# Designs tried in a protein design chat: VH-VL binders against Netrin-A (NetA). Part 25

Target 1, 267 residues: Netrin-A (NetA), of Drosophila melanogaster (Fruit fly) (q24567r46to312)
Amino acid sequence: EPRACIPDFVNAAYDAPVVASSTCGSSGAQRYCEYQDHERSCHTCDMTDPLRSFPARSLTDLNNSNNVTCWRSEPVTGSGDNVTLTLSLGKKFELTYVILQLCPHAPRPDSMVIYKSTDHGLSWQPFQFFSSQCRRLFGRPARQSTGRHNEHEARCSDVTRPLVSRIAFSTLEGRPSSRDLDSSPVLQDWVTATDIRVVFHRLQRPDPQALLSLEAGGATDLASGKYSVPLANGPAGNNIEANLGGDVATSGSGLHYAISDFSVGGR
Below, E stands for the ipSAE of ESMFold2; O stands for the ipSAE of OpenDDE; V2 stands for 0.75 times the mean of E and O plus 0.25 times the DockQ between their complexes.

## First folded at step 8 (VH-VL; framework fv_iluzanebart)

Design S6 (from S1 with heavy chain G105D; at its last look DockQ between E and O 0.65; V2 from the best seeds 0.00; counts 0 for: pae E 3.6 > 2)
Fold by ESMFold2, look of step 8:
Structure S6 (fold): chain C 267 residues (1-267), chain A 121 residues (1-121), chain B 107 residues (1-107)
Amino acid sequence: as target 1 above (267 residues)
Amino acid sequence: EVQLVQSGAEVKKPGESLKISCKGSGYSFTSYWIGWVRQMPGKGLEWMGIIYPGDSDTRYSPSFQGQVTISADKSISTAYLQWSSLKASDTAMYFCARYDTYSWDSGFDYWGQGTLVTVSS
Amino acid sequence: EIVMTQSPATLSVSPGERATLSCRASQSVSSNLAWFQQKPGQAPRLLIYGASTRATGIPARFSGSGSGTEFTLTISSLQPEDFAVYYCQQYSSWPYTFGQGTKVDIK
């Protein structure tokens, strides 16, 4: 046990304060929709009814497979602001990971940014970008090589396997000085944060067959740029915006962000 | 309801010490920056400093560094502004204010009622 | 330290008219700009943050615009309760700084 003096890693987000910019049912009852076993199912959220509420505190509580709790945003529209989650860690932590666990049957976010603060939210810097369109949306290559000159910079990742229900960022992966962190003030500063903010820009759109049931009630907002369409046989990062050829209508899809756990590993 | 309640008006002589307070309620006191603003008679507003009560991270504007002490007691949700030796030029209205760290581009959204400090012989 | 300059120093406006107040920063503050209203004997009241977002409870007649170094507060139909001193403030970098104020008087 020659390394018994090394501090334990903990989930610094457990029971930490978290604020969401959008929560389903916050302005009255709303319809939201999910897909389960190729079937569309729509339900009602209402923050005034505890049995149908999906508050931000669900992001940092205890979860298990028999007791999954979810935060859900309001349904995504083409005219709405981006959805954000802001987490206060309460002090400076050296972070090793940030993980978001999707709720069952939730579509995967396609484009999002993780920011960090080291001054308790006075200022924010990018920590990690995720998108199928890294260059177009964020001006960054999807597979940037990292050397000592840029190991303190945020990268963009566009590789997502559809069976994975987690969105994960490893703070030190692929950074040359990470093997000798104690001797790198640059990487020590890089991993240090007091707060984490996640900004969701776009959802990954469900396949066209699943969307037919969503369209029964009216027009969609799929052409607004809030969705990305994976190409069936295309390479990673080759997604394009859906083109439906019409004006943006109501949020008839019912699709939304749904996260069951917001974990931050640190010491 | 978020409130910032400041201590009452003070009349002091030059050379005396003074500690004025700002009590926060209706929110998590340790999770928000709180700061002090001076307004001299007939003049505009100027920031003196800010403190994060959770870990006591304190920042001063250059003209006030070393002239005042900003502190907080998180057990009673109270921030303080303190002088060790008042001058007549310290005569002013002093406000505390809270910064919202959880909103994109938010600013100082709640203010105390002000504490008038008069320093004269 | 970022210097904030407001103009005009005093603006005389009749009730029901539009008032336009200007604020200039000595360097870019992006959109981290707030507008405050202050009446005699009262604390400042937050009107606008993020250059253009109204604070809770602020009437729609107040609007803000601009980014970078040039900012404007507009009161589209001035009401009797709007006669006050208005301050802009940058919160882009510490130390945060106020403009010197614009007094809006009844014409």
Scores: ipSAE 0.393, ipTM 0.725, lowest interface PAE 3.6, mean pLDDT 81
Fold by OpenDDE, look of step 8:
Structure S6 (fold): chain C 267 residues (1-267), chain A 121 residues (1-121), chain B 107 residues (1-107)
Amino acid sequence: as target 1 above (267 residues)
Amino acid sequence: EVQLVQSGAEVKKPGESLKISCKGSGYSFTSYWIGWVRQMPGKGLEWMGIIYPGDSDTRYSPSFQGQVTISADKSISTAYLQWSSLKASDTAMYFCARYDTYSWDSGFDYWGQGTLVTVSS
Amino acid sequence: EIVMTQSPATLSVSPGERATLSCRASQSVSSNLAWFQQKPGQAPRLLIYGASTRATGIPARFSGSGSGTEFTLTISSLQPEDFAVYYCQQYSSWPYTFGQGTKVDIK
């Protein structure tokens, strides 16, 4: 039986170009905060200082556990500006997984969407949705049953497990034709991409009730990727910031997105 | 700084071949689409085609399909537009432009200075 | 192909006045619309992308609005350097297409 030479899966993201829509310290020195054991620690980022910079290239550099490099977004403001990471693979790959490794002590994303392009960014389609509120934010049920008729559609999953420092998307998991990918043109097309775009919509808030109060507002064009989820500024009184006894003067919670590694498995 | 520098003006006769160039600098040349635009004398702008230098994926406008060849040499960060046989009607200004696809609101953000091609008997 | 139609063909405006340029698409281009300025003997300059976002270095007097099939470029107070030809371009679907242009000249 001709052993189908399983093409060596490679990390297609390694040393690949990645562009971030937001980078901490890009407009001057900025304050960002980390959270460990219910303690907040705040620091300053500045792109002009290599020791205080968190560039997007950190996402696809050599991963070293002894020297973790991070990309950090600007602190998120209540205005609900989406933060985007776009990775160019340079050629078509059949993707098996997309993984985002969170930086240590970084806030966790609550809601995000992975998009793919098959034409080097000329067009985009949803690839995977993540949210604690899939139906509310994206109009998609969580854990939708997948059959052969819809195995080429994006799903929505909940990533809000407290202990997960990694967000992983397996492109073939739960798809019936995954056992024989070579015989499924539809599934092959589904996993084929030239570019990956991650759009962060919302961070996890410490108070689950605060998440429920967020009204999904704004224009939703999920097909084009033009989707904005405004962070509903809760009424002034229940700002989670008030309970964190930090100095009133520093207006921002310092919440931000921080990723240490962006990896993509493919052949 | 991102720059696109095009080759100099050309004066040719009908039937001659021509290849003009556009050199990119200050960015990852292989990671951005680059396109060619024609502007005939006193007329508007027309897209001819685009190429992704990373793998040479090329798209032509229907009106230019088979009329010109777009190519790229990634080793020297240069895109090309070529004719096998020029016509008098090919007399025009030709621009190259970079297409930024890394944002939702992407656009052709950088342009070459243009190359004037004159074809006359 | 998507046909882009600009109006008016020529717009005569006095310095300091507001200029409003229109661009219509034959089908929806969502927000994938750009505005370019071109002066004689120069390359086009990107003014607006994504229908409403100003490109880097573009003065605040330039603004874009619209979605789908109807778009507008507004120059709030026309400056002497703003007299030029303006093109809209869709990049929603290949082949990308330009409008025929609007010439803004001095009244």
Scores: ipSAE 0.864, ipTM 0.934, lowest interface PAE 0.5, mean pLDDT 88
ESMFold2 (binder alone), look of step 8: mean pLDDT 91; pTM 0.923

## First folded at step 9 (VH-VL; framework fv_iluzanebart)

Design V1 (from R6 with heavy chain G105D; at its last look DockQ between E and O 0.67; V2 from the best seeds 0.00; counts 0 for: pae E 3.4 > 2)
Fold by OpenDDE, look of step 9:
Structure V1 (fold): chain C 267 residues (1-267), chain A 121 residues (1-121), chain B 107 residues (1-107)
Amino acid sequence: as target 1 above (267 residues)
Amino acid sequence: EVQLVQSGAEVKKPGESLKISCKGSGYSFTSYWIGWVRQMPGKGLEWMGIIYPGDSDTRYSPSFQGQVTISADKSISTAYLQWSSLKASDTAMYFCARLDTYSWDSGFDYWGQGTLVTVSS
Amino acid sequence: EIVMTQSPATLSVSPGERATLSCRASQSVSSNLAWFQQKPGQAPRLLIYGASTRATGIPARFSGSGSGTEFTLTISSLQPEDFAVYYCQQYSSWPYTFGQGTKVDIK
């Protein structure tokens, strides 16, 4: 009997095309800031300078712990467009996880949405919501009980996790049919995708960012000082009222999104 | 620079087969949809179909389903439109175009120069 | 399929005047609407995508507005090179569909 070669799980994102809607230094030299040990360090990005560039290809390149490469968005202004990362897998995969590794000392996203496509970007559906304010931003509870009747729906989770440097989405976690995926066409369809899109909506306030470490427990009270980016036009976009806290002081903070690795487990 | 270059003008008779081509360059050919648009003489634009060269996922407009075949050879970054049996009514300009789906607002951003197909007895 | 309807069929405008073109969708296409310009013997040229974003190299006199089912292309001051046929196109749902076109000619 031909042993059905169960395809090995692979990082489907490795060397896959990724497009960022925003890249630091794309329109000229820009200032971005990092936070370490309660100190702000600001630098200049310029895409014309390889040493000061942070291209999107860094997201899916070979990870080297000795040489971390990062994508960085343009500095986020309170009224700016949503920043998006679109990863094309090239074919259909059954996805098991989506992971974003943050750059060292980079601000942490507070709110974002992962979308998936099954038709190479012709249509998109929410795959996972992340927010410290799930109900307020997305109209979804932070902890939704999942049954067989809704195991194919996107959930909302708090981004505050023990591993502050990573944002991870397990596609099968907490889903009843996950134990027998092969017998669940609905769940199979749910995890199947050709493309992944991450839409960033909000950053955490810089102060907690100084405590960013792999072991650092997320500061619980991040609710009061977050920067929101209004949702741009999109087929699945929820109108999020950007509480544009008029803190004029944020324009000079050099806050931005920075991701070192975009990984997707799939078969 | 992104470019789509189409094959040259064709003059055919009814009943003949035809395959025209669109070659992409300057971008990842397998990562973008490519489509064909018909424009009959003095008429508007009509989508015929689109193909994703990465896995050859192909979508046809209902009016063109079964009437033409869209294909791609990713090894040479070329998309094709073909007829098994041409009709006089197939006389038109045919354009290929790239579809960018990497942003919410993206669309058909690059077009070929067009291929004129004339079918006459 | 989504039907796109453009109006007027022909718009006669004098150089320097404002031209306003309308495009209506039979159902919501969100902001997935593009405007194209086509001159005789040429391929369509993308003017506007996402209903309101100008494509690269497109003059500022071109602007798009609208969402859902009603869209407008505005040429603030018509230039001689702007006399052409303009098409709207939805790419919200396959099959993608064009409007029938609006011809902008010289008054």
Scores: ipSAE 0.582, ipTM 0.799, lowest interface PAE 0.9, mean pLDDT 87
Fold by ESMFold2, look of step 9:
Structure V1 (fold): chain C 267 residues (1-267), chain A 121 residues (1-121), chain B 107 residues (1-107)
Amino acid sequence: as target 1 above (267 residues)
Amino acid sequence: EVQLVQSGAEVKKPGESLKISCKGSGYSFTSYWIGWVRQMPGKGLEWMGIIYPGDSDTRYSPSFQGQVTISADKSISTAYLQWSSLKASDTAMYFCARLDTYSWDSGFDYWGQGTLVTVSS
Amino acid sequence: EIVMTQSPATLSVSPGERATLSCRASQSVSSNLAWFQQKPGQAPRLLIYGASTRATGIPARFSGSGSGTEFTLTISSLQPEDFAVYYCQQYSSWPYTFGQGTKVDIK
């Protein structure tokens, strides 16, 4: 009477092809800036110099605490196309998690969407939304409870509130049929993917008090049309970086996305 | 750097078999869909089918289902379009093209040069 | 099976003038629409994707607009090298389909 074999979960992203829509230094030497302990420091990226190169392959290589490899986007200007990462898993996997590890001292993403495909990128559906402004930007409540009737739907989480260097999505957390996955075609389809696409819409604001001011003013601004932000839907969403008063534009230039690891648990 | 190079022109008789090729270079062949387009003389373009060489996922347009076979040999980065028995109506120019699904900005921007297939007599 | 219909079938335009080509889908394709140029004896060349985004290396005189079911390609100042057949193509869902083409003759 043999027991059923269950394959071990692996990091399906390890050494998998990944493409970024924007990489620092891809068209020659370029300046980028970081903020550490409220101090600005700027550096140069250049894809032709290995010591100043931050390619997308750094997302799926082996990282260690002594020699962290990092992908960096070009600096974000507040208009133009969103920055995206597209990861090909090569075949269908049942996924348990998607994790993005920030580079040391990297600015945090504030608003982003994870999409999945089951047909090698021919079509995409939302998998997870992240934002400090889930309702305003994506039309979804934060921390929505999940029942059987909506366990196949993407939810929105506020990734910016904890002081954490990782952005993590657990595909089955809080979904009632997850304990009995083998008997749930709905959740089996929900966790199945051939590709993952991450669309970054906005970097985190550096001032927590400014975030509180935005939330209060944002609801009023949304109703009046002031600072209205279109809903991001699909990989072609709008860049929603914004100047929200004061002289922050002068000090905020050079900010970019920087991720050291893109891992995907699957079987 | 990305190139798609197709096999040369073919002249065949009805009932003969044929396999034409499209070799991809300058990119990760197994990570992109590649497809075949037919253009009959004096006519427009029509998609025949696409294949994902990484796992051989193959999709045909309904009018070509069962009419041709699309395949790939990933060890030599080559996609194929083949007929088991050609008809005079198969006379056309055939193009291959790559679909970039990693960035929605790429689309079908790389095409092979075309292979003219003539079936007569 | 989304049917793409182009109009006009043939368009005669003098160099330097504006050309406007139309493409209609039988059902919504949102913005998943591409425009291709094809000259005699050559492979199609991607001009526009995402309904309005110019492909790499495409001159600014080419522009696309529209969404849903109605789309337009505009060539703002026609050059002698622009006479060709132009195809629209939806890539919203498989099978992908082309319009029948619009031939642009330069007078």
Scores: ipSAE 0.415, ipTM 0.735, lowest interface PAE 3.4, mean pLDDT 80
ESMFold2 (binder alone), look of step 9: mean pLDDT 90; pTM 0.924

Design V2 (at its last look DockQ between E and O 0.05; V2 from the best seeds 0.00; counts 0 for: pae E 17.4 > 2, placed apart)
Fold by OpenDDE, look of step 9:
Structure V2 (fold): chain C 267 residues (1-267), chain A 120 residues (1-120), chain B 107 residues (1-107)
Amino acid sequence: as target 1 above (267 residues)
Amino acid sequence: EVQLVQSGAEVKKPGESLKISCKGSGYSFTSYWIGWVRQMPGKGLEWMGIIYPGDSDTRYSPSFQGQVTISADKSISTAYLQWSSLKASDTAMYFCARLDTYSWDAFDIWGQGTLVTVSS
Amino acid sequence: EIVMTQSPATLSVSPGERATLSCRASQSVSSNLAWFQQKPGQAPRLLIYGASTRATGIPARFSGSGSGTEFTLTISSLQPEDFAVYYCQQYSSWPYTFGQGTKVDIK
C-alpha cells in the first residue's frame, strides 16, 4: 500500500510573498528609534538606500543569525495607524504554528491579530488575538478554556507576559482534538489556510523595551484609546474597534514595528 | 509595469464557440485573482467570475454559472473566458481585472477590454 | 447577492462644483466598497477602495466615505476630465456586485 508520504512539516513562509502596508523609508527618509538598556538610539531609514532599507522580503528570506535582516514599519504616528503584514502561502496548508521573530532592540507589539484566509484573500477570519488587554480591546477573555465545542475559535493571549523576542502561535496547542487531527474535520478546517494576515494595533511602551531578553520583566500598561481596524472581506462587522491607550507623548518617538522573521509551520 | 492585455475584438455568429484571453505581466500571475466583467452595450458592469491561477480555484456569479468557462494557464500568465455556444445576447465588452488581496483589496488593474459581437 | 444601488442615475454638475454620489448596499458590506470611474471606450479605473482610501495616482479632490450600507463618493471640485460614469462595487461577499452607475455630465 503506497505509504501516503506524510508531507514533512515545512516552513511554508520561506520565500513566500509578503506584503507590508507600511515600510520604513518608503516615503522618503524617516527616523526610527531602537531601545537598549533604557537608552534610545535613533537612525534613518530610506528604501532607496539598500543599507538603510528594511523591506518586507526580509520577513521570509533565509534566516541567518550572523546577518539578521529586518522589516520595519514606518514610525507609528499618534493616529494609531494599523500596520499589516500579509503572507501568501500560494496553496492550502495545514498550519501548526505562526511565529514572528522580533528585531533586536525594536519596540514590541502590545496588541495584534492574526487572520487567516482559506480562499486566497477573498475572506478573512480571526485566527489568534494577542493583547495585554484582551477583554478591553477585543472583547475576548484571556486564556479562554478550550473545549471540543470551541476548539475552532480564535483565542486571545497576552504577548507581554513574558516579554519574549518572538511571538508564537501554536494552532493546535490546547485544542482537545489536536491529538487526532485526522479524525477532526472541524479542527482540520481550522488550521487550514492559504494566507495569513497580521494586523498590528498597538506597541508596548518604550521603557520596557530596553529589556530585550528572551524573558524580560513586566510591561507597563499603556493609556486607553479607541482604534478601529478595518478588515477586508470579513463577516458583518469587519471593523474591530479596540480601546487602545495612546499617550500623545509617544508620537515622534520613532516607535515602529520591526520583525526579522515570519515563519509558518505547515504541511 | 503591471498590466493586463486582452485578446482582440471578436465577431462571431450564434452557435459558435469562442475563447478570449487576458495576459498578465509585471507581477506574480499565480498570486492574484483574475476576474472577468461583462459590459453590455450602454449598460453597467457585471462580474462574471474570478479565478486564482495558482490553483485554478474558480468562482462564478450565479447568472454566469454554466454559461461560460473561466480558466487559466499559469505557464503563460494567461486567463481565459470561453463560450461553447455564443448567443446574440453575449454581445458585449469583456474586461479582465486583477484583484489585489494584499495591498488594495480591490481590482486595481484592468485589461483594455475585448469587444465580442455576435450577430447573424 | 448583495444589491448595490446608486443615486442619482445622472448628475449634472458645472465645472468647479462639488459632486456627491451615493451608493447603497442591500446589506452591510462594512468598508469593503470600491469606486470606479469609467470613461467611454475605456476600462474602469479604481478610484477608492476600502470605502475611503484613494488609489494610487487619484487626485485629492476624490474622496469616499461611509460604512455598512451607505456610501458616498465626493468630487470636491469637478474637473473637465471627471465627466464620466462612476460605479460602486462591493467586495464583501461573492458574488461581487456593482451599482448601476451614476453618470456625471456637464451642466
Scores: ipSAE 0.263, ipTM 0.687, lowest interface PAE 1.9, mean pLDDT 86
Fold by ESMFold2, look of step 9:
Structure V2 (fold): chain C 267 residues (1-267), chain A 120 residues (1-120), chain B 107 residues (1-107)
Amino acid sequence: as target 1 above (267 residues)
Amino acid sequence: EVQLVQSGAEVKKPGESLKISCKGSGYSFTSYWIGWVRQMPGKGLEWMGIIYPGDSDTRYSPSFQGQVTISADKSISTAYLQWSSLKASDTAMYFCARLDTYSWDAFDIWGQGTLVTVSS
Amino acid sequence: EIVMTQSPATLSVSPGERATLSCRASQSVSSNLAWFQQKPGQAPRLLIYGASTRATGIPARFSGSGSGTEFTLTISSLQPEDFAVYYCQQYSSWPYTFGQGTKVDIK
């Protein structure tokens, strides 16, 4: 029995406006570092130089093996703000997923929250929490199951597990009323959004051996810019936890957020 | 329903010890941070410190580091604020509050307050 | 430590009028800003979190705006029960800090 046409699922983020609160090199040349396995490599970003710029528009472009595009935040410090990405979808969508693709060799986020808005950015509600410390930082178990009582609530997932370089949120997975979405006004409201905001709180701690090479003076060779050692700021912390004590050199760890694709599935 | 209930008012002399309590009910006590806030007479609110009762991870504001002890007994869903030697300047109202992750680390539930009076 | 500064210290307003309270942070707190109401002899009550989101059960006459370092609480039509002291609080970084308060008095 034929039914009314349903719009196809699309990547609602493709070519959508995205605003980052922080972009590497926006205040002049800065030094950023990548940590892979036991190696550190540091480079220069500068928004005035197209070859060393990592703007937010890279988040919603198509990937190309010849042109890997990347947004990078400024290096994160304990005294700085949380880093945010705000995506305007332009209309109400019923969302099925939100996916962030990490840049090659990027430091991996440890704690972050996806928010949504249904009123074009006037108000925000939590959509998904990610953390290696869901209990400590967000007061939620990492493997929370849902019933009808709490199926419209944000959950927390552990991002430290060795997964591919994607951070993915499926909006309906594990929610009982999703089997009959047309009959659930609550869950229809749950998946509806006009805007998505991602707030990054913490990065995963890099390999200790890579940190030792930073302390041995590698930071002085590659760039000028503001760098600092991240400090823990409590449950809402902005960077990798560090003990207060023992000054480091004027250079920082160079840790930053780096995302190559921001995808949002919806209709 | 979610509730924080604090112990009753205390009248003490300088130099005495004191331990006041904050009992949580209606939620998973070990899964939320509990904080303590001081309000001196005629003054505003001051953040003292927080504890995660699940593992007793405790963090103090610099102004209160070494001045008080924050602890919890998860078996009875109770957090504590303790002085080993009270001063007259410790006279204040003390509140406990829960961090609500849904409100993004805002304090959504407050105890009724415990008035501590320290006088000769 | 992030210093929160509220203004004015006292705001005299008639019932039914609009009240506007300001809060400034010494460093950016992004949207990690909450507003609390406190009446004499009572615990603080959460009004707004995330700079602009009303807490559960808070009337629509309360609204918040701002991000970064400057924030505003607006009460669109003051009711008799709204005369109280209002505090802003940042929760962007530890230690969390409150403003000094704005007392909203009956004119």
Scores: ipSAE 0.000, ipTM 0.398, lowest interface PAE 17.4, mean pLDDT 77
ESMFold2 (binder alone), look of step 9: mean pLDDT 91; pTM 0.931

